# Miniprotein binders against Homoarginine-6-hydroxylase 2-ODD-C23.2 (2ODDC23.2): the designs that were tried, part 23

Target 1, 357 residues: Homoarginine-6-hydroxylase 2-ODD-C23.2 (2ODDC23.2), of Arabidopsis thaliana (Mouse-ear cress) (q8h113)
Amino acid sequence: MVIYHRKVVFTYVRAKRFYHFLNIEMVTDFKSLLPVIDISPLLAKCDDFDMAEDAGVVEVVGKLDRACRDVGFFYVIGHGISDDLINKVKEMTHQFFELPYEEKLKIKITPTAGYRGYQRIGVNFTSGKQDMHEAIDCYREFKQGKHGDIGKVLEGPNQWPGNPQEYKDLMEKYIKLCTDLSRNILRGISLALGGSPYEFEGKMLRDPFWVMRIIGYPGVNQENVIGCGAHTDYGLLTLINQDDDKTALQVKNVDGDWIPAIPIPGSFICNIGDMLTILSNGVYQSTLHKVINNSPKYRVCVAFFYETNFEAEVEPLDIFKEKHPRKETSQVAKRVVYGQHLINKVLTTFANLVENS
Short names: E, the ipSAE of ESMFold2; O, the ipSAE of OpenDDE; V2, 0.75 times the mean of E and O plus 0.25 times the DockQ between their complexes.

## First folded at step 6 (miniprotein)

Design h2 (from h1 with I19L K74L; at its last look DockQ between E and O 0.84; V2 from the best seeds 0.00; counts 0 for: pae O 1.8 > 1.5)
Fold by ESMFold2, look of step 6:
Structure h2 (fold): chain B 357 residues (1-357), chain A 88 residues (1-88)
Amino acid sequence: as target 1 above (357 residues)
Amino acid sequence: SEELIKQAEWLLLEVKYLLFYARMLMEQGDLEEARRLLQEATELINKAQEIVDRALKLNPDSEEAKRLLEEVKLAIDRLEQLLEEIKN
């Protein structure tokens, strides 16, 4: 071990790698107000029948439990998705949003396109305030008729940019990797809640829907421009791939303070959503977050939302009601089918787009 | 063929669920219920193997079916491990 001390301590990045080599845990709040979790031990075992017995998995599960109980947000490293792919996704998105408005409108959101496609700056509102961003809305594609009359509204292919021409193929690869990563993180979260790894893969959850919002925030010269108003996410888990050199995402902690989510290159920012709050019987709470833009430079954020099955009926899972009984009910006042809620939001969003166009 | 792959994947997921809870019941001393879960897992593994064999007959070069055949073998190994532990 003396040999390693002599030769490898040269830079901040190398010092961090050196301490990791010595199996010394990083302080999770060193320069970041959010936990940083290396999930590589979880991923190494997540397909194994005995994953819950692995000491490395147990350690990651403990970190996930603390993060989900406290802040509901954390960085994920050791996730196995290449830096090249993560960066190319953002680079291609920058290229698309730089195109003339008329070119971006070629893939505009319409009912005929299944409410998939481009939304211009100024058509989205959060808490009654205009969001200063543009976006491409994408949803999991499904076979015609699979989800009955309710799902018919959202049928059809996503409208991918044709420029650059590799956009669709790269994004479909990226989406598959994000889906797999989200499922594996949720196996850790299921263990953290005291269930089997597979509680989020039951009949109503094992064929997850997904949503992707590909978001561009214009540069600004003034401070505190609202890029996206305060909200919680609706689904189970969100993976955020954002520009490395720009800080705009803010997260509300338990003390009521807004703390910045400083980008960490090569990481995903992860957060839990409202459906996970319900399924966990309220043990994990989704967290308010917003985007406040202070940068003169254009910022890209690609958000992947891992959801329930389209037709899932959302209520607390029995195992978590048993493990975490509550005196006060946390049940939703009425039964909500995920797909119905999604379609209602899609139609409301489009109606507002038409009125504000 | 793609439908058979999906059916086998879901059966093997159910096997993982059953084997996890069988282990938990063994640790709690509920050996009668644990044995019932292991019996159900055995039946599902056999069904999954049958479905994977059918998928391979339809497409002998299917990498998905070959992967699932290996997963069936690993499920059998885990089941036998738990059956040995419950006997001791």
Scores: ipSAE 0.619, ipTM 0.870, lowest interface PAE 1.4, mean pLDDT 85
Fold by OpenDDE base, look of step 6:
Structure h2 (fold): chain B 357 residues (1-357), chain A 88 residues (1-88)
Amino acid sequence: as target 1 above (357 residues)
Amino acid sequence: SEELIKQAEWLLLEVKYLLFYARMLMEQGDLEEARRLLQEATELINKAQEIVDRALKLNPDSEEAKRLLEEVKLAIDRLEQLLEEIKN
């Protein structure tokens, strides 16, 4: 506890100095910091039948409930993924984006590659505006025909960088660990909503899909360049691994203010997505966020999106409708097919690229 | 073998769900519905055990099947505990 507080305070002090240097109004109010949650007590009990009765779990659940109600973003520590792996993912990602453009194009995203691979700068659009980032888009791999004609658009292997050579194996290990971590965090969130630990593991959420965006933000000499436009995430949970030396992610709080998500070394930033909003019967709202490139230095971010089943017709879970009744007129009552929405988003992004090329 | 393991994991998850809600109903004083859920859990545990036993016959050295066998034992222990509590 004490050592972690020192790291958070040190990171906060460093970030304050950085913001002061950038003439950004220092968020002086402690209320403007995203909550930090040590989930280690939850992880220690995640396989136990009596996990909901454990005092350590109850404390974590209470922190998750407050974070999801108040801001929809939190730092995760005690997550069990090694700092060495987290840092190596970022280091290798820097190495890839430093490669010549011709080398990055060896894994270029194409429709024939199932929309997997490298996107050059200016290809991604958010709300009709170009984002100042490059990325590698990855999706869970699945057998041909598994998801019918809808899934066919995303069929294919992930296109991993061949340089560095170990990148594929590293990222596959990282994806597995992020998947397990996301599942266990959702057990805590399920308890926080007043359900069993297993509400997010039912038929609709069985065989969860995942998306990973490996994002590079080029250095800029101009202030307030949009690295990624304001949006909510679509899925259940997002795990963000970002560079420790640059603050760029901004989160909109309940008051409508943009709060900087200051990097905490060894933490994930976790946020909830639109599907979790629906499933929770609108109890937990997904939070609007954006990335502003405010540094002349290159920045990397690895975002892992833990999703529903690809074919899931997402609606509010009965248990959460019962515990948290809402008026039927809420936008939350809309059934959404996850896979269809994902494909529509992918196709729209590419259509906009063709029109602007 | 992989399909059997996956079926057993699903059954055990459903058992965990039923045991959680049975406990909640017991705390609320709804002993009749709690007994129904515990009966359903009993049937699912028996099916899970049969599947795990089949998986172990196919691959006696399967670490996954051995792990599931321990989870079945833990589920039985929790079920027996709740069945004893509901009698008192």
Scores: ipSAE 0.144, ipTM 0.576, lowest interface PAE 1.8, mean pLDDT 85
ESMFold2 (binder alone), look of step 6: mean pLDDT 88; pTM 0.870

Design h3 (from h1 with E9D E14D; at its last look DockQ between E and O 0.79; V2 from the best seeds 0.74)
Fold by OpenDDE base, look of step 6:
Structure h3 (fold): chain B 357 residues (1-357), chain A 88 residues (1-88)
Amino acid sequence: as target 1 above (357 residues)
Amino acid sequence: SEELIKQADWLLLDVKYLIFYARMLMEQGDLEEARRLLQEATELINKAQEIVDRALKLNPDSEEAKRLLEEVKKAIDRLEQLLEEIKN
């Protein structure tokens, strides 16, 4: 009698492993509703003068063009950032959010800290609704007075977690790699728009600003809890590193339907921002997206936002106006000062905090 | 030295931009405007070389300055090739 129970448990564990393999294979055979782009051919040629004529680059450029036209979101693979680093960023982020509230408050966001640091759950608002997440807000550091009175509000060092101890050095390395990756993806997008590879590296876009949000989504026992309200990203390009075991990000497709952005291990989710929409003369529209907390388990997401220069007066680039002429009446023709918009967003979010505290 | 490296990198980028458009104009048969862009690129790459040489004098062991020197050399070689092609 005892021998039968061990065989059934082994068959059930094998069947669960086979169902996990079949679910992983079926999740891999679930054609990601978003395109998957291997950018390795683009990266291999990013420093070559003749990169635009390389057959591998041309194929990647064509995939980027379709993705940016059709959905404004895509997965990036072949990006050259190690899986170990990507996973360690998520692991250390989990470890931080698991700390006692008093430990998280050691890096509390304040106006005197240049609006850098930890935001508690319920502090962030999107379109007047409270978001069910906590976060660490980071910005590119700059010298005092570099960006005049506009930049003064964001002056200060990033407030990195002291636990785990390696968190700062890890994230600084990660930021550098995400910066380089973003630049190279934008070279492909520049080619896809019919410019040189370097249109997004012109004078106004030199010395790019960046924002990073390290986001923790608490587990929920209710359905359809808003983790982050529906929005477009403001900048050029966003790189999303998320937990592999939870689907929470939703993207609005061209038909107006919300599609899930299912995690692909080792990939980034990449999306375009409002500044890229302007610069492209409205060819590539930023895509509305939201986060719904659908799991009783804690979820982390690291969003890296590659931005324009902090002082950039963003308008459509002349080359893209020529290649893609539009009627002047489009909202896209408005000059926007990036730094001023960022500051206004930060101050509005903080004012809403004071009113709801 | 970091500021010098940054300036040289920006000049190199401007040179890469001019080379791209000069080649496009050559393919279109606009050899006069292509030659103008290649001349401008030649002036910029020479300035980049001078800046990199200053950076290397300040820090001979700078791997970043050494990398930029090799990129500047490649840009010079490419400009010389295109300037020879436009004469024929």
Scores: ipSAE 0.745, ipTM 0.910, lowest interface PAE 0.6, mean pLDDT 88
Fold by ESMFold2, look of step 6:
Structure h3 (fold): chain B 357 residues (1-357), chain A 88 residues (1-88)
Amino acid sequence: as target 1 above (357 residues)
Amino acid sequence: SEELIKQADWLLLDVKYLIFYARMLMEQGDLEEARRLLQEATELINKAQEIVDRALKLNPDSEEAKRLLEEVKKAIDRLEQLLEEIKN
């Protein structure tokens, strides 16, 4: 019967037009708003052997692909980390930064502390510009001797605030959850690039280093105070947990315009970094972003950076070179040794800190 | 015990990776290469099971080792299914 054929064709055409409509809306969000992605379908299946075929996963993967190609920044909801924990992390951080300077200096960065700890306002520079923020630098802890002479500089425990008393335990729980969340998002991104879910969990990527910067931006009475100068993130993926009540983060879109990243309560802001640009053979480009403060209110931002293994020699993955080839004479990505670069940055930052203190 | 759990977890990752590409090869009709990947995955999962059993002997209350044992069983079942599909 001809009737059955028309019914089938009509259904196919409706589905095609629906996907086109969604695509158009995503482009509009890119120009004026960052994408908001509910990743709960991805998380529900991310440990399953057959996750790549799940309809919910396929939908999330498509949204991740568009966001990473178009802007490199997106909000993550449905992530499974409780609002209570997300808010408590910020509340405790506010409490610490409100302490007198001499109390905060008890955990100051020193070589003896493995370059972990507190930095006072004004000693950090980004792209040659002074940043108006204070911070606590934390790094993954590792066993003495694990990373040889290169890693010895960064050996030692993190210096967690003793006030509030529960700070360390809560942050270690939070870091574990952020590590797991980042890995699961990267499984979606790996699928989006055309690989297996596990392309970012190979031998040099499956024991990831991490960095956490716990940042406080003092309130200001003038316009356009640079809280953090324009930069891209170095690692694979960043999860940003920020105060809800002021928009200060700005992201550079593909047209070259700075757009605000308006806070969404209960979400993470998630962005890709330079190592992911290299690993993807340049398909996903890390995005310039900055913090410009115009508010008299103090603002907290807790940034978790998911990285490669410390010893990783980072170069484009073969699967992505095959699927997304580039011209031989115009190779964009280069092989990078992550741990050596990190240590060089840590030592340079500390030398500048001493010079400006 | 914690070191054994990490070793088993990494073997499971390797198994999942091999299963994914074996299935892709099966869909492309390259059954001989798919079989080789599944045989490698079988060797790795048997090793992972031995490691998980050792971890449970050292700490029978380990929730992570119990979770890994369940994942190992699921991987064994999946490998048996795929190897049977190749015979047909």
Scores: ipSAE 0.792, ipTM 0.928, lowest interface PAE 0.7, mean pLDDT 85
ESMFold2 (binder alone), look of step 6: mean pLDDT 85; pTM 0.825
ESMFold2, look of step 7: ipSAE 0.791; ipTM 0.927
ESMFold2 (binder alone), look of step 7: mean pLDDT 86; pTM 0.832
OpenDDE base, look of step 7: ipSAE 0.656; ipTM 0.875

Design r20 (from r10 with E47Y L101A; at its last look DockQ between E and O 0.87; V2 from the best seeds 0.76)
Fold by ESMFold2, look of step 6:
Structure r20 (fold): chain B 357 residues (1-357), chain A 114 residues (1-114)
Amino acid sequence: as target 1 above (357 residues)
Amino acid sequence: DERVKRLIEAAEELLKEAEELIKNGDLEELIKAAEWLLLEVKYLIFYARMLMEQGDLEAARRLLQLATELINLAQEIVDLALKLNPDSEEAKRLLEEVKKAIDRLEQLLEEIKN
């Protein structure tokens, strides 16, 4: 339709101007661009009793709905987290990964460390293929015994780098801000689905677990090095804080094409996960994405995963079943236990690490 | 009607959970219980306002009365938390939010009478 092409052209022209200002290579195919959403009107009203009726919130909610129905990925600007903090997180991560291997191993993943800590290059596998990255795995800390026998394997503190010395304090501040930001974005998404703002803050969702993967991708001189194989994210929402000048993230659009997620300085890349697909009764679909590295430069990506409660038994929310009843042929109506799945992933990852060491 | 019943059931379940935490909860558990009660109150207010706009004032009143019960318990919990640690910034913030919710509930209940 010509109306759709004009809308895409407007978005393309804005994105092209913005990317050129930042010296980022532009994507010229209209279907290859990800939405850029200024969520500041949402955040300004997010705690107000009347937020759903605010004109600015309504506009943001419309943009969230369109992005989540289409590609399931979008840039978030106007998020209120300072550029200084966003950049310090990446800078300190670069500094840690630049340390000698022996220093990084001081916080290596072990069962006694609760499967938290450093993973060396090449021990992660996605769909049976080696991922060319190194990482620090962090999880929400919780009291001993809180999640029963299943959660016991993840008990214990995160292993934060001691070098740089202030890493832990800054990351804990950053995690709190990412948790709050994710919750507020989910209030907009809840409205977009036709519910109250708070549908993702019910009994099984209001004490959210989180995962953080602090990822380093070594520079390469070969083409198409797999930094991270194709996957969907398991939780509700992911916030990606990546290096500004390196494009390696690729996202599979609804037509089945892989499109680049060009970094926008000061933004988060935000995407929906499998639990949101289930909770929304299939209205929003989690999106395949991968990291393919063609750059000789080292690239850092700090991924924050906002999840359900650890013990959540996840099924479509009643309000969204009512608002968006499924067609008879739908394949999304299912009930999932989050914590069991997470532990299975953690144990499988560690077993592969031991097998390949 | 079925949604209103589910809203009431969820709120009553949270009320029972919070009452148990008052008996045995430490400061962190009390703060979290108050946060969850306040959140449930915001949820009930949202749907009560929708019912008011639809003209179902009796259902809206039922939700607001339940929300008032929850917020009164949240206030009791926050007061207890402040007795345990008067310097808790989290408890101080929650006290302010509880007061705003109480004022909002009183306003909405008065609007229904008119």
Scores: ipSAE 0.754, ipTM 0.900, lowest interface PAE 0.9, mean pLDDT 85
Fold by OpenDDE base, look of step 6:
Structure r20 (fold): chain B 357 residues (1-357), chain A 114 residues (1-114)
Amino acid sequence: as target 1 above (357 residues)
Amino acid sequence: DERVKRLIEAAEELLKEAEELIKNGDLEELIKAAEWLLLEVKYLIFYARMLMEQGDLEAARRLLQLATELINLAQEIVDLALKLNPDSEEAKRLLEEVKKAIDRLEQLLEEIKN
C-alpha cells in the first residue's frame, strides 16, 4: 500500500495587487508658452572677470537672446530671491488692499509726497481707457536737488503701508534684491547683444532709477475687464511678481496673438522695455502686454521697473550700432530723456486723478 | 581703431569725473565713484582680452594701461572711504574687488609681454 502523500502544494497565489500607482505624472506639460530661463549659472559668475567665457553663462546668454528676439518676455528661475520673501511680499500686499478705504487713504498719492503713494481704483488710464486696478506707486528715493527742477516733482520718501507694520522693511529688502537681479540679467542681455557684460552699466545707466508699482486687481464677475490696458514698458527690464493662482497677464506674440502668462510659483516674469529697444539699436523689441481681470478673487502683482539713470538721454549704444547696423528709423533715432518722460506720465496720471476724484 | 579710441575717451572722461568727486565727495559719492571705476576696469579688461585674441597687442596694452590708471584711482578712493568709515561693508567689499582687478590686470600685462 504505497501511500502517495499528495503534497497539495497550496500555491498561495499572493495576488500582488499591483497597485499601479498611476503616477499620473501630471506631466503638466505646461509647455509654458513663454521661455523659462534658469539664470543661476549667470548669477554664479556675475562678479567674475571671465564670466563671458563660462559655458553655463554662454548657455544662459543664448536663452536670453532667443527670448528677447522672439517674444520679449520670459520666466526667470534660479534668481536667488527666497520664495518666502516673494510670497510674503504678495501676502502683505493682499493684507494692505483688504484694509478699509480710510486706512489706504493714509498713504494717498499727493504732489507734496512727490507723487508717491496709494492710487484708488479707476484713476489709472492706459491709452485713454480706465484701468480697473488700485496701486501703490513707489520710486527710487533721492536727495533733494539731485535731479534739479525736473526731479523736484518726485522728491520725497515712499509712502509705505503702516499695516502690516513690517511692510516698509520687507519692501526695501525686496527692492534691493530686484535691483541686483535686474543688473545681472542685463549683463546676460548685454552679452547676448554681442557686447561686454557691462554695456548697460555705462554713464547713461549709472545710478539706475527704479519704479515699483504694487498693484491690486479687484475681483470681477464680468468677463474681459481690463485691469491694465495694452502697453509696452518704458524702461530697461520689468520684474513681475504675481499671484500664483490667477492668470491675468497677456503678452502679444509676433503673430499678433495674445498669449497668457501663466504664473509659475517661485519665478519672476521678466520683460524688456522701450529704452532697452532703443539702446539695443532696435534688436530687442519691447512687447505689448495687458492685464485682463478674469477672476472673482482679488489679485496682486508687484511690478519692479529697472530704469536708466534719471537724467539719461537714451540713444542706441555705439557697440550695438556697430554689431547690429540698422537704417535710422524715426523711432530709434529719437533721443528720449527718461526723467522728463516719467514726469510727463506722472503729471498726466495725476491730472486724471484730480479730474476723477 | 575707432572702438579703441572711444574706449579711451570714455575712460578719460570717467577719470576726470572721479577726480572731482574725490575732492568734495561724501562717503556715498566715493563708494559710487569707486564702483564706476571698477566697472570701467572690467569693461577695459574685456576688450583688451578680445584685442589680444585678435592679435592686436598694441591696442590691448593701451587699454590695460588705462585700466591700471583707473584701478589705482579706485584703490585711492576706497582707501579714503575706509578712512572716513572703517566699518563700511561696502567699502570693504570694494577693496576686495579692487584687489582682484589689480591681480587680473597684472596677469594680463604679463601675458602681453610674452
Scores: ipSAE 0.678, ipTM 0.871, lowest interface PAE 0.7, mean pLDDT 88
ESMFold2 (binder alone), look of step 6: mean pLDDT 81; pTM 0.785

Design r21 (from r10 with L101A; at its last look DockQ between E and O 0.63; V2 from the best seeds 0.70)
Fold by ESMFold2, look of step 6:
Order: C-alpha cells, then structure tokens, then sequence
Structure r21 (fold): chain B 357 residues (1-357), chain A 114 residues (1-114)
C-alpha cells in the first residue's frame, strides 16, 4: 500500500464507515440520509482557468446538483479547513457561554453596537415560538457610510468576547476561511446550474456580505425542547459547525419527512438559502430546518451565512434570462433587495428581544 | 447575442470604475480593484471559450480584447500597489495571477487566429 494514499483512503474510509453505520442503525434506505460530498477535487482546481473540464470537478458538480435539487442540505468533507481550527472554534465558544451571565452581558446586543452582540437564553423567537438558545450575532464590518442610511444601523464593529482572550483573532481567521470555502462551493453550484464558475461572483455578488450566529443550546432534561424553530435561511449558503456528540438538527426532505442531520466529525453541514432559490430561478429551493433538543449536554453551533452584496437587488442569474421567453407571466420572480430585508429582520428581531427581556 | 452585450457592458462599467480608482484610491482600494478586474477577466475568458466552441469567433474576439484591456489595467494597478508597499503579499499574489491571465489571453488570441 502506498503511504502517500493513506490520507485519501482515511477520508473515504471515514465517510464509508459513517454511511454504513447510519444505514445499519438509523434507516433502512438511503433516501433518508443527507449526502456526503468530498469537495477536494473541486477545491484543487477552483482557481484554474480550465476547472470546468476537470473530471474530478465534474463529479463533484454532479453531486452538488443532485443534493441541491433534492434536500438542499449536504455534508462537505475534504474542505481544507483543519480539524484543529473547527474544534477550537467550538471549544472557545463553549468557554464563553460557560462564563457568568454578567460577563456575557458585557457584549450585549444594542442599537449603538450596530445590533451586534450577545442575546440571552429565551429571548429569540422563530415563527412565533420561543427558541431555547443563547447567541452572539456578528455581521461583516464595513466602512462608515458605505451603505447609506439603510446600512447605518448595522455599522460595526462586532463585539467579540475578550474571554477567551484569543476569541476575536480565531474567529476572524475562521470567517475568512468560511468565506473562501463558501465562494468555492458556489463555483461548483454555478457550474451545476449550467453557468460559468463565476455566476455567483458578478457585480452584485462579488463583495459578499456575511452573517455569523454563534449559538449555545442549554442542556435539557425534557424531550423535544425547541432550540430553534423551523425556518429557511435567507442568504445563499450556510456552513454549520456543530458539536459532534449529539444530533439536534432536523431537515425537511422533499417528501415532507423530518430527517436528522447526524454530525459527521470534521465536516461542515451546508445548506442553500432563499437568495439562492431566487438566483437559481427556482431550480434549487431553500430547505426548512429546525433544532430539537433532547440532550442534557450543552451544545454549540456556529453558523456562517454567506450572502449577496449588501445592496444587491436579487433576481435570477443572467443565464436564466434568455431561457424564459414568457417574461410577462404572472409567475415572474420578484426582485428582492437584500440589505433592506436584512435591516428589517434585524430591527424586528431586536424589538422582539427587548419586549421579551 | 444579448448576453454578450450585457457581458461587455458590465466589464466596461468595471473598467471605468477602476480607472477612476487609480486616480484616487489607497492601497486597500487598489488591491480590491485589481482582484475584481482579474475575476472579470476570468469570467470573460470562460465566456469567450464557450463562444469559440460554438463557432462565434467574432464575439469571442470582442470578449478577449476587452479582457486584455481589463488585465492591462489590473497590471497597472498591481504595479502601483507594489510601489506603495513592496512587501504586500496580496499585491505579489495578484501580480502572479495577472501574469497567468496574460499568458492565457495570448494563448486564446493565437488560437482564434488559427
């Protein structure tokens, strides 16, 4: 056996064992499992002028297409972000949430902080139902005045915990890597839609906004506690870095069944959002998902949301404009201005937070 | 093709924005402009190759010529960024990417001639 192939074999063995384990213990058919996609062939070529012709890229693109057409959720492995960094992000997040309440309140969310910061347990609501979690809300920082009056309410900086001391530096490194990873996955998705690799990097998309929710779910001794109510994500792509030792995330498949998103160590869970539904002209549709807590263990989830440009007027990608000769049908997709929606959501969320505090 | 017209208009808009930035931009803005120009060049190269495969060599040549304008401006911007900070790793990386794009454009323009 050639030692240089141990890394590749180990990756496939881990994925193959996980599929086999789930098939034996969790479900009797593969329709109830989320796809696991090794994207390393895509990443190896994503900067090449000829990436679309690479056989490895073509294979990954096919898997992305099937996943996005079906459930809209998938695991990514071979993503190039180290296990050490992924785990340290969660470890430091656990340390912060374990601090006394008064310490966490030092970075509490306020209008003067640009609606960035800590939210206490139980003040967030999804679809009218209380979410049993605490969180830190972070947003991409931008220069004062860049997005006019609309963006002014969200002007930064982020309020990073000072304890653990290295938290800010760690998370800024992590955010950069997640941004790059999301962009490269979207190049694969762009090819899957029949475009160039760069359809998600045009004028309204090449300076992407991002949101990060750093979420803590308290342990519960009661079944079926709602950690986060059923919802779809608004943006393009979400990368989920969650604790590996308990299953709480559930996704609704195309048949209407709730299926578990079993953690796979070293992977990200990825899903598509509402803006991708619009950009793909409905070819890919965002997926309803929720978090149901049944564990006495405290659980951390760090969700990174890759978005459009802040001021983007979101409409179907240019590649779809010539494929719709009946442009004036009653089913023409409406344009959505991302930044206005985000600000409305931020203000509504904060108002509810204040009312329930 | 209406798509080719839209591609040209988008690239020309970026070219104009980048030309103004050379006059007034700081190092960070210059680096970002060069990155966006390079990305647009990659996009135009991809679309030109698709047009070449379809046999529309006139449209492909128009896109490649526009990409050449963009990459020449990107080269100028990267050179300026390196004058402002010779140790910028971002500007050094962009210089290598620009050189690769220039080589690719020369290759494709030669392929159209033959």
Amino acid sequence: as target 1 above (357 residues)
Amino acid sequence: DERVKRLIEAAEELLKEAEELIKNGDLEELIKAAEWLLLEVKYLIFEARMLMEQGDLEAARRLLQLATELINLAQEIVDLALKLNPDSEEAKRLLEEVKKAIDRLEQLLEEIKN
Scores: ipSAE 0.767, ipTM 0.910, lowest interface PAE 1.0, mean pLDDT 84
Fold by OpenDDE base, look of step 6:
Structure r21 (fold): chain B 357 residues (1-357), chain A 114 residues (1-114)
Amino acid sequence: as target 1 above (357 residues)
Amino acid sequence: DERVKRLIEAAEELLKEAEELIKNGDLEELIKAAEWLLLEVKYLIFEARMLMEQGDLEAARRLLQLATELINLAQEIVDLALKLNPDSEEAKRLLEEVKKAIDRLEQLLEEIKN
C-alpha cells in the first residue's frame, strides 16, 4: 500500500496587487506658450570679466535672443530673489487694497506729491478706454532739481502704505533686487545682440530711472473686462510679479493671436519695452499685451519698469546699427526724451483723473 | 577704426564727467562716478580682448591704456569715498572691484607685449 502523499503544493499566488500608483505625473505639459529661461548661469558670472565666454552664459544668451526675437516675453527663473519676498510683496499688496477707501486715500496721488501714490479704480486710461484697476504709482526718488524743470513734476518721496507697517522697507528692498536683476538680464540681452555685456550701461542708461506700478484688479462677474488696455511698455525691461492662481495677462504673438501668460510660481514675467526696440536698432520688438480681468477674485500685480536715464535722448546704439544695419525707418529714427515722455503720460493720466473726479 | 575712435571719445567724455563729480561730489556722487568708470573699464577690456582675437594689437593696446587711466581715477575716487566714510560697504565693494580690474588690465597688457 504505497501511500502517495499528494503534496498539495498550495501555490500561494500572492496576488501582488500592483497598486499601479498611477503616478499621474501630471505632466503638466504646460508647454508654457512663453519660453522659460533659467538665468542663474548668467547671474553667477555677472561680475566676471570673461562672462561672455562662459558656456552657461552663452546658453542663457541664446535663450534670451530667441525669446526677444520671437515673442518679446519670457519667464525668468533662477533670478535669486527669494520666494518669501516675492510672495510677501503680493500678500502685503492684497492687504493694502483690502483696506477701506478712506485709508487708501491717505496716500492719494497728487501733483504736490510728484504724482506718486494711490490711483482709484477707473482713473487709468489706455488708448482712450478706461482700465478696471487701482494702483500705487512709484518712481525712483531723486534730489530736488536733479532733472531740472522736466523732473520737477515728479519730485517727491514715494507714498508707501502705512498699513501694513513693513510695506515701505519691504518694497525698497524689492526695488533694489529688481534693479539688479534687470541690469543683469540686460547684460545677457546686450550679448545676444552681439555687443559687450555693458551696452545698456552707457551714457544713455547710466543712473537708470525706474517706475513701479503696484496694481490691483477687482474681481469681476463678467467676462472680458479690460483690466489694462492693449499696449507696449515704454522702457527697457518690465518685471512682472503676479498672483499665481489667476491668468489675466495676454500677449499678442507674431500671428496676431492673444496667448495667455499663465503664472509660474516663483517666476517673473519679463518683457522688453519700446526703448529697447529703439536701442537695438529694431532687432527686438516690444510686444503688445493686455490684462483681462476674468476672475471673481481680486488679483494683484507688481510691475517693475527698468528705464533709461531720465534725461536720455534714446536712439539706436551705434554697435547695434553696425551689427544689425537697417534702413532708417521713421519709427526707429525718432529721438525720444524718456523723461519728457513719462511726464506727458503722467500729466495726461492726471488730467483724466481731475475730469473724472 | 571708427569703432575704436568712438570708444575713445566716449571714455574721454566720461573722464571729464567724473572729474567734475570729484570736485563737487558728496559720497553718493563719488560712489556713482567710480561705478561708471569701472563699467567703462569693463567695456574697454571686453573690446580690447575682441581686438586681440582679431589680431589688432595696436588698437587693443590703446583701449587698455585708456582703461588704465579710467581705473586709476576710479581708485582715487574710491579712496576719497573711504576717507569720507571708512565704513561705507559700497565703497569697500568698489575698492575690491577696482583691484580686480587693475589685475586684469595688467595681465592683458602683459599678454600684448608677448
Scores: ipSAE 0.694, ipTM 0.876, lowest interface PAE 0.7, mean pLDDT 88
ESMFold2 (binder alone), look of step 6: mean pLDDT 81; pTM 0.787

